# Miniprotein binders against f4hyd7r31to219, part 7

Target 1, 189 residues: f4hyd7r31to219
Amino acid sequence: DKIRLSAKRDAKEDEGEELPTELNTINSAGGFLVVSPDKLSVKYTNTNLHGHDVGVVQANKPAPIKCLTYYFEIFVKDSGIKGQIAIGFTKESFKMRRQPGWEVNSCGYHGDDGYLYRGQGKGEPFGPKFTKDDAVGGGINYASQEFFFTKNGTIVGKIPKDIRGHLFPTVAVHSQNEEVLVNFGKKKF
Below, E stands for the ipSAE of ESMFold2; O stands for the ipSAE of OpenDDE; V2 stands for 0.75 times the mean of E and O plus 0.25 times the DockQ between their complexes.

## First folded at step 3 (miniprotein)

Design d8
Fold by ESMFold2-Fast, scan of step 3:
Structure d8 (fold): chain B 189 residues (1-189), chain A 80 residues (1-80)
Amino acid sequence: as target 1 above (189 residues)
Amino acid sequence: SPAEEARRALDEARRYLEEAERLAEQGDYQRVIELTREAILRALWALRIAEYTGDRELAAEARRIIDEATRLMARAYRES
């Protein structure tokens, strides 16, 4: 639930672990996306629709591990031309040219097909498509060792977390005018 | 700050461009194309920040890097 997720996040701040607070503009594919001055919004601005021109950006810190559950959320302000928005988790070494879940050691839920990508170069049917005005979340349940994803406050699916090490909240946009707002927990989920 | 972000992006763009210039002298035009593209993307990010903040000097520096990288990329295409 939304309330429990917020309470668990707040409790973990007391353990002194640094939390994701904003998007990392330094290691992004900056030419394919623009991050707002507050570092909490992403808009696709590249006019080249080639398959390798994905705008990918990671959070500034990895998801904390000293907690039972981690969760972050996006709000789809504009789904653009193709609606190829993705949310998920990647390692620091992730290539900044592919959506989360396309390459090994990444996981992503994609809006245009509703599919889950688990680092196998292909997607599998998972949940509903998501689009303008949807709130979509990505989470880690450390107790059960699962990734989970949400749409508008409802869990759409869970999968085993088979990736070890530090994982960065990641968002991707891939067509003109796609725009998302990111919530790392400063605002209630 | 926005200025620090733009400066870091320009520094990255300059490093990509310098590496591309070295590789062009070595005849590795395939990698020159890749690195000049990266330089342009970083410089475009800096340009967007500079235009948003009204920093004309930073915008001019970004445009100079874009121009240099674009000319080098064009040369690399001709030589490949």
Scores: ipSAE 0.000, ipTM 0.065, lowest interface PAE 25.1, mean pLDDT 75

Design e1
Fold by ESMFold2-Fast, scan of step 3:
Structure e1 (fold): chain B 189 residues (1-189), chain A 80 residues (1-80)
Amino acid sequence: as target 1 above (189 residues)
Amino acid sequence: SPAEEARRALDEARRYLEEAEELAWQGDYYEVIELTREAIRRATEALRIAEETGDRELAAEARRIIDEATRLMARAYLES
């Protein structure tokens, strides 16, 4: 009986950590970005460009902590007019109008300069710039206590993870027409 | 002894990494992710002991395995 078998499976509890699956539309900078209906892409939409008009969005769940490593990826569909796309990790309480890595307790790899930002209000040289058609990843290695970032299948760099607690995969767009697709592992990277 | 424990952990890490490399050639990326996780875990334990005992050669080898396993794991995620 398939119906009884399905009901029996649905009654079985699984209390493992839930993984990030989509972008959190509630926890985003209002008006500066639009998240797609499938919640797996984001586009910058602000018509008045200011340095403070950053579109930031977090995943719907934090990266799991009961594992040895975590990884997610973006695909840069359009780099817009300035290419100010960033990928990284932030705490739940992060200011959603800042690129990841700008504020304390965040870390981000930025496409326009290739710099790493680790909460100091400025970046440091890190890796190559990234732009349209690049696949860029962010990861946490819990065994070594390191953040790592990738570009097109190659590790760009690794740094000590100096942030404790739950961290949310985070993406930022900051100029007109910037658009990225996010992959949390449901599709092949 | 701690030195024997570290050597055993490092040898286990190397075996996991070698198996993961072979499975990567076969396109079995799900298993590659699991094996590289084990390689990193075992090599990290070896590194901890090596650093506590001042064994620089063993610490260097453990870091090499962690680096290789981390790169392979990232590749496996990208291909999976």
Scores: ipSAE 0.000, ipTM 0.116, lowest interface PAE 22.2, mean pLDDT 76

Design e2
Fold by ESMFold2-Fast, scan of step 3:
Structure e2 (fold): chain B 189 residues (1-189), chain A 80 residues (1-80)
Amino acid sequence: as target 1 above (189 residues)
Amino acid sequence: SPALEARRALDEARRYLEEAERLAEQGDYQRVIELTREAIRRATEALEIAYWTGDRLLAAEARRIIDEATRLMARAYRES
């Protein structure tokens, strides 16, 4: 819990950077998902016909850089048919057809295999799988220069942050009925 | 108004899809991918409004366009 709470306090101390508050449907949605009216929920809206039919959406703002730690969380409301939900970080130029971590300059923790993807089109064993009713988080520790991921309040793993510049919290859904709620810190973690 | 916004988004999505279908017949799969992505984006905007307003007919039309554009985009990826 302390790790989750520190992210909120660090973000609050950020001077002049706008924080992620909701999902961005203007220039980042892949069209295979629908975003709720409050822009804090996403559901896959199409049948998965091909590996590139990924519904990807970024936050409306990048993670702040002028803080010690950034953190956001998803709650898996429905794992759908395949449970191919992913959480992570991407640059603004990310291709909105791939899960986070498939393209260079992106990082993603994937629910169906529990693997971490770091821009090579392949995953590496990392943590447990995640599914319906799990709360999964993605974070950046700027002091240590690490990405970290959580599941149900515990750190799953940490890796070196080897991507520079602004990074956008990113969520992906990839099979029918997958649905997640996103928390950018307005609700207690 | 949300209704006008949704109608415009849906009309644009239909236009993108029709152009993509034409370009697919010409074998221009890179442009097919670009246009189907735009069709899906606009239809998804309409679907979001339909979800907000409870407009079942608008939602059905938007989903139909998303399905058709998705199938065409998948074919274009295979061919590119």
Scores: ipSAE 0.000, ipTM 0.132, lowest interface PAE 16.9, mean pLDDT 76

Design g1
Fold by ESMFold2-Fast, scan of step 3:
Structure g1 (fold): chain B 189 residues (1-189), chain A 80 residues (1-80)
Amino acid sequence: as target 1 above (189 residues)
Amino acid sequence: SPAEQAEKALLEAWSYLRQAYELAEKGDYTKVIDLTKQAIEKATEALKIAQETGDKDLAKLAEDIIKYATELMALAYEES
């Protein structure tokens, strides 16, 4: 049967939007994470922890813009050695070995410090730390033009959405045994 | 250890498959066939070790990589 490889190849010339449904295996960081066969789980599998080897993966489609709010969630199955899990949004051209929020035109909420990163290479205090068994969400409110993040169903913070264009749900793992399940809305939040 | 060897082979298989997907997306099918063959070889190595050690989760991951690589290889032959 036909294999569909990307949104660009399968795109129609109409105005319809396809929703993120799974992780993008093509743009995942080489060797530092493994995406599960259902493409809804990511685990840091590299045991050779020399420095700053970050495992980063984007969703297969950008967040839709023809809606009032977009939201996705992760469940922290294992926080690994350092708990350096991050959730956020990046542009398609994002550097795959950087946590979301590190580079310009990205935004990320980080579990180990609870800080928000807005593309300045430096975090700022934002919300609580998150760890094993926490459900953490990232969202866009298009009406108010804000990014927001949640922990266990409660909004922890909001910031102005100062990034234009298509943004991809993004998750990162950075230490041995970190494992995250991703929910793009097929299961109830 | 056998477990470390299997994990290394699985990671190499996944790396080859990811490279093959990227090249297929860009229309470079001449390398896709070779990369998918390498992915199948490494995943088969991991599968054999997983079966010998009773690691059902790793065996399932290896089987899925073989399945995906085989499907992509078939597409690459059709497009070339």
Scores: ipSAE 0.000, ipTM 0.118, lowest interface PAE 18.5, mean pLDDT 73

Design g2
Fold by ESMFold2-Fast, scan of step 3:
Structure g2 (fold): chain B 189 residues (1-189), chain A 80 residues (1-80)
Amino acid sequence: as target 1 above (189 residues)
Amino acid sequence: SPAEQAEKALYEARSYLWQALELAEKGDYTKVIDLTKQAIEKATEALKIAQETGDKDLAKLAEDIIKYATELMALAYEES
């Protein structure tokens, strides 16, 4: 069934975890993307299409670990020339020049092929392709230790979470004119 | 009071569950099993009181904790 998911947090936690609220402009790829003034959208601005010219940006905070489920969403405003948009999770040490899931310590669902990438430099068939006007989500179920992804409110797949430690919501754009809006939960999913 | 007992039990249940989730994230599954058992016990205590006092919100929260702690405990057994 069609399910809209959001982070589940306990208001009586001993210490608070700060939630992701916006994109981290400091760690974005140099010159390959522009982040909007509200830090909730990103557009690819480089004309190069080579593999090292990926525009990657992380959220300003990691996904919280003191919760049952974490979820964030993107809206594909423009799929650009190749539709090489990716959503997923990366560790803080991730190199900001490859799509999430391409290199170790990352996981990503890619729009151009619909494949899941688990940090081994290769993708596996996973879900449908996604493109302009799709809402695509990435989540962590900490209780079951699974990553999951959604398209237009429906879960498309789940996999074991094989990465430990803090993980940052991550978005990538890789071809001219790709543009996405990011929702960290301030608007309903 | 019963309400205070239920809130204390629920707080303890959530504390155990959050500790278990933190340790699971670090891969320490042996301790996760013990913590999830304690979370289920405390959440069950809170659920009984919530049902007796008609506190539907607290009952639902206790049920959610039991559900997720049980799932996490099953994962911890597979990993340990």
Scores: ipSAE 0.000, ipTM 0.359, lowest interface PAE 11.6, mean pLDDT 75

Design g3
Fold by ESMFold2-Fast, scan of step 3:
Structure g3 (fold): chain B 189 residues (1-189), chain A 80 residues (1-80)
Amino acid sequence: as target 1 above (189 residues)
Amino acid sequence: SPAEQALKALDEAYSYLEQALELAEKGDYTKVIDLTKQAIEKATEALKIAQETGDKDLAKLAEWIIKRATYLMAEAYEES
């Protein structure tokens, strides 16, 4: 039975892939945000409200590629002054002062307008706005090659995944008092 | 018979997957995406027949091919 022998091989190969567990503080915009000691929450603390003062942080590992679906989630603890919270995916080389989706090779769902951004600096209508007490998710469906996003357990939209290579779960905050909690799967979704 | 059609589709699916695995082992992802898509298509045909005929063993084999080919396709996209 060749099929069953191949299945046993695949199970051993999957054991080696490291998963995102926390936020990466090394590559964050340190002057604009604070990451909690457990590395699972981020708050905007900069008082300079300038258009390029975006607080962006990536997960410590890229989304795994040896799975059918990857998913992570944020809980909006505080939407701050403008509600400019974003969730999405970026490459390791992404500029840390830009929201996900603003630059090429990134994708982000933004709370203030409910729009999707795909690397052209302009958003497109996509889903509902999200704010305080909303749980918002970002995912990759590898079978269909799609990004998808959720709000409070419901899929709000799907788009083709036209970015290749390793992608990092990414969150952004952009106005005073914005604060989000991140769940990489240790707590049940 | 439906069982013979399903087995033929499953054999074709496995053949595509085996070719894709051989190319991936060599680091050659150029045709892996196309081969894995064909494997998923044929395995899905087998799965549909298995579900219609109540053949649980064949359905599990088809689901395994779909899962394995999907993992390999994801790898090929990320490395190409």
Scores: ipSAE 0.000, ipTM 0.221, lowest interface PAE 18.2, mean pLDDT 75

Design g4
Fold by ESMFold2-Fast, scan of step 3:
Structure g4 (fold): chain B 189 residues (1-189), chain A 80 residues (1-80)
Amino acid sequence: as target 1 above (189 residues)
Amino acid sequence: SPAEQAREALDLAKWYLERAKYLAEKGDYTEVIDLTKYAIELATEALKIAQETGDKDLAKQAEDIIKEATELMAKAYEES
């Protein structure tokens, strides 16, 4: 089942809260990824080829909290050499060069192992691996207080949302030639 | 600043070492060599800055990571 953005309840909620529309180039690891001119795709690039260099980028706005459900999606255009693509949610203060889920107060679903990361280096078995031509989503269900992730329109797993405050949709690439397109809802999911 | 660069490098080195230890504990040595190499590279960066700035605590932490990661990397080569 596809997940979609819920309508906001009233005019005050609409006035106070802007939706993510594009990637934030200022908060990206500038030396390890390139954001497209339309700010809706990222590609890993690293002239120094340090294996620890994660390209991470956040959306330009946090996920809205004045809605029932928030959801965004990536399309894996190229899985690169290692397929180390990750999708998830992080605080604005999330450190550069880390995949979502590595630091406390972050959560990420990782393509190379299919594992879920909840603020520590140890991943948990979660869902299938994902790779080239997969559409992978990350969402928040505020009614149930859960994070959820999808692969090709199907929910792969749900977990309690124990992180408070504003959270930013986040994507990471971590090996040469990895490239993802991001959909914040302008195109149908 | 150099001090912030060193702390970031040290934090990331600690993360890679903990991940390597976790995979080694599970008997999965396929990525342990790469992860320990990354930990050593980052801790070495932190150590260089710590020595230049006179931060003895940071230097000691970096040295400890290099030692532990090097020992784990040697074990991973033996097991693979």
Scores: ipSAE 0.000, ipTM 0.355, lowest interface PAE 11.6, mean pLDDT 80

Design g5
Fold by ESMFold2-Fast, scan of step 3:
Structure g5 (fold): chain B 189 residues (1-189), chain A 80 residues (1-80)
Amino acid sequence: as target 1 above (189 residues)
Amino acid sequence: SPAEQARKALDEAKSYLEQAKELAEKGDYTKVILLTWQAIRKAYEALEIAQETGDKDLAKQALDIIEEAYELMAKAYEES
């Protein structure tokens, strides 16, 4: 469970493999979101209120591949106006104007509908909606070649991992005041 | 070395931004968005190392790329 997932990440760090530790710094001049000074929080701000502008941010490193399971988590501090928060995985070449799972080579679990998006621009029923005060996780089981997602410590669903290559933990916010905290494993899940 | 890594990241950022500008002239705004994001990512990589090593010139160059890339990305969104 959570303890085992944390121990697995720490073992890989000890082996000198590069691990996700923080979010990429995103300048608010680009208009969609701001990353906190500690690089572990994301907030959608009023600096750019265009309806189609999604704030997307990747971790600073891809998920490690020298492990059987990788996992990261978000805590929804504020669900904002629309609750359009998403968590998932994207390739380095991902388009940065889309929620994870909307474009090809991405996968995302979306809070507003509870649907899973697999790169087709269309979601499928998957799990419960998530909102303020929920802890939501995204993971990769390399042994089974599956993505999985969690809500408040419980696995809500699994799907085949149909994307090859390095994958970056990814978070998206899409309406005013949406704010999430990210945990890459420095705290127990 | 950290200095070599930072210079390579900065050079990659410059290359992505130049490619993005050329594609913007051709009206390929989808690729502009992708390339400006890659430029920003590489420029932040260079900036982090430059801040740690105290290379103020490289840090300034990285910040300039970040600003220009975000401006171009915003324009590409408006045009797509």
Scores: ipSAE 0.000, ipTM 0.106, lowest interface PAE 19.4, mean pLDDT 73

Design g6 (at its last look DockQ between E and O 0.01; V2 from the best seeds 0.00; counts 0 for: pae O 11.3 > 1.5, placed apart)
Fold by OpenDDE base, look of step 4:
Structure g6 (fold): chain B 189 residues (1-189), chain A 80 residues (1-80)
Amino acid sequence: as target 1 above (189 residues)
Amino acid sequence: SPAEQARKALDEAKSYLEQAKELAEKGDYTKVIDLTYQAIEKALEALEIAQETGDKDLALQAWDIIREAYELMAKAYEES
């Protein structure tokens, strides 16, 4: 509760930065995922049980930099077949067929193993697994220069922010019927 | 046993990675992607068990397979 409240207060619209508000459907590879009409949910629709293609979607805007803390959440509505859901931060040039953290200059917390990925193809033990009915958050603390992640309102871990430039809130789905809702601050999960 | 399961998963992961390498040499990148994904899945299974049991050597081997499989998968996507 306190973390969600503090992160919402610090992401003030104040200094003319556009905040992330919805999912970017323009760059979504339409073959692997469906974004809802409200652009606040994503579902993996590939019927291939062994879906090799990652359904990745970014926010429409990067995380603001003129704040102390940025934070967003997902709610896992359906874990699908494998629960290979990821939350993280990526650059604008991020390859839309990769999980966040598999590529250089990205990071992601993955639900299937609870590991953190940071672009070296190596996950590290980080937090608990997450699945259906879990709320999972990703944030940037600019004062400490750290990424942090949450599960059900509790911080599960933090890492140094070693990525430079603007970063987009990023969500990935990878197995059939995985469905997540995204909260950029307007809704209470 | 968990240790036997982890070793079996690791051996399956190695087999998939080797098959993927052979097909990459032949330019069959579609099958390379499929096999690298299977290698990663099996290596992750081995890794999870290895971490639970504290088998650091098996965990390192699983990570090596995961890394090689992702590198090969990335190459296959660039060549396809």
Scores: ipSAE 0.000, ipTM 0.197, lowest interface PAE 11.3, mean pLDDT 85
Fold by ESMFold2-Fast, scan of step 3:
Structure g6 (fold): chain B 189 residues (1-189), chain A 80 residues (1-80)
Amino acid sequence: as target 1 above (189 residues)
Amino acid sequence: SPAEQARKALDEAKSYLEQAKELAEKGDYTKVIDLTYQAIEKALEALEIAQETGDKDLALQAWDIIREAYELMAKAYEES
């Protein structure tokens, strides 16, 4: 059940492609999250909960295209009040007011229900719920044109990659005290 | 114009992919990998412009190149 990780991460054969290294604080939406000084942790900060107050942040670069597989991971440091953490991929043009997968041009695996969201505003049963101390990953297999997701090193599911174009690793937090650490490959998965 | 840019990028992508296929038949897999990188980069440029301008035929052609290039890249890595 091991994931084949990004070949590009270990073998640089192209000088022009840059990898995701940190979270993008410039294009952050909603003001409902704070990103750490190292730009590798995100925490939900809005105490006046409304159903639509989602904190969403993208990586600073799109997933690389000059590789067979791309993978990134989060570690759930705190699942907060409701455990509404999501991991996935979005296009740069995605309107980041919702968790990944709620709107078109996005795909997300959600911790509170374990469901997969594919831009339809509704989830489908997919994998286990995830919570505090879980390591959860999102990946792209370009050869098969699939998204895949992992929990604690094991693939939980694969789906067709029906979003075409550059895609950004994306993380969302949605309830008080939710906090995740992001690993873009500087540390071993 | 965007349409001219997309067509030029598509033509470059086709050229890179055809070169990659020819070299794969000759067993030069290191060059195949680099050529598939170039094909994907140009095809993705064409695809994104085509999606923005609503050119469905060009978008489909670009996507076919991307798909085929990744299949060839996977084969080249296996053979290397």
Scores: ipSAE 0.494, ipTM 0.819, lowest interface PAE 2.0, mean pLDDT 82
Fold by ESMFold2, look of step 4:
Structure g6 (fold): chain B 189 residues (1-189), chain A 80 residues (1-80)
Amino acid sequence: as target 1 above (189 residues)
Amino acid sequence: SPAEQARKALDEAKSYLEQAKELAEKGDYTKVIDLTYQAIEKALEALEIAQETGDKDLALQAWDIIREAYELMAKAYEES
């Protein structure tokens, strides 16, 4: 299937591009999250006195484009007090205090409502909610120009990819104690 | 000017894509993935400028190159 085939094809694509391998701690949303020493997990550390103080972090490299598909996963270790965890794709200049999908240069699948956000001011019904102990994936199918998302290994939805340019794998945590682990492909999905 | 930069990038993208097509027609897929990648990179450069300047025609041309390049890239992966 596409998930396993994508991982095999990505191994053939490393000859021309640097791949995402870890979270980018240089441009993280300071004061709202802590990234682990191995740079493969993130936890929201603030009490979120304001609703716009999102802990957003991008991967260290954009998703490769010398391939037919790209895919990464998060694992929800702690859904925190509100479960406002998101997975998605953003351009390099994305506002790091916003959930992916809140702005026009981003796309995000959100755990608390299961909605897809892509910069239209409101979310759209899309997939199931996701919470603690769920594995959630995000991917790009370049042949069809679609974003796709998974929950626990099953594709839950696809949307046209209308965000152009180089896109960074992105994760967000937004309420106290939300924590995710990120798998950029070093572990089998 | 931005229009000149976008047109130059688009022409380079077309050149890479045509080189890839020529090799593929000869059954030589060894360099097709690299050439389609370069075509895509240049087409994305043109597309970004076209979106900033509102040049819809240039954006459509860049998009057509991107779609065609990925179709050829898929064939190259199939053949290897």
Scores: ipSAE 0.318, ipTM 0.698, lowest interface PAE 2.7, mean pLDDT 82
ESMFold2 (binder alone), look of step 4: mean pLDDT 88; pTM 0.868

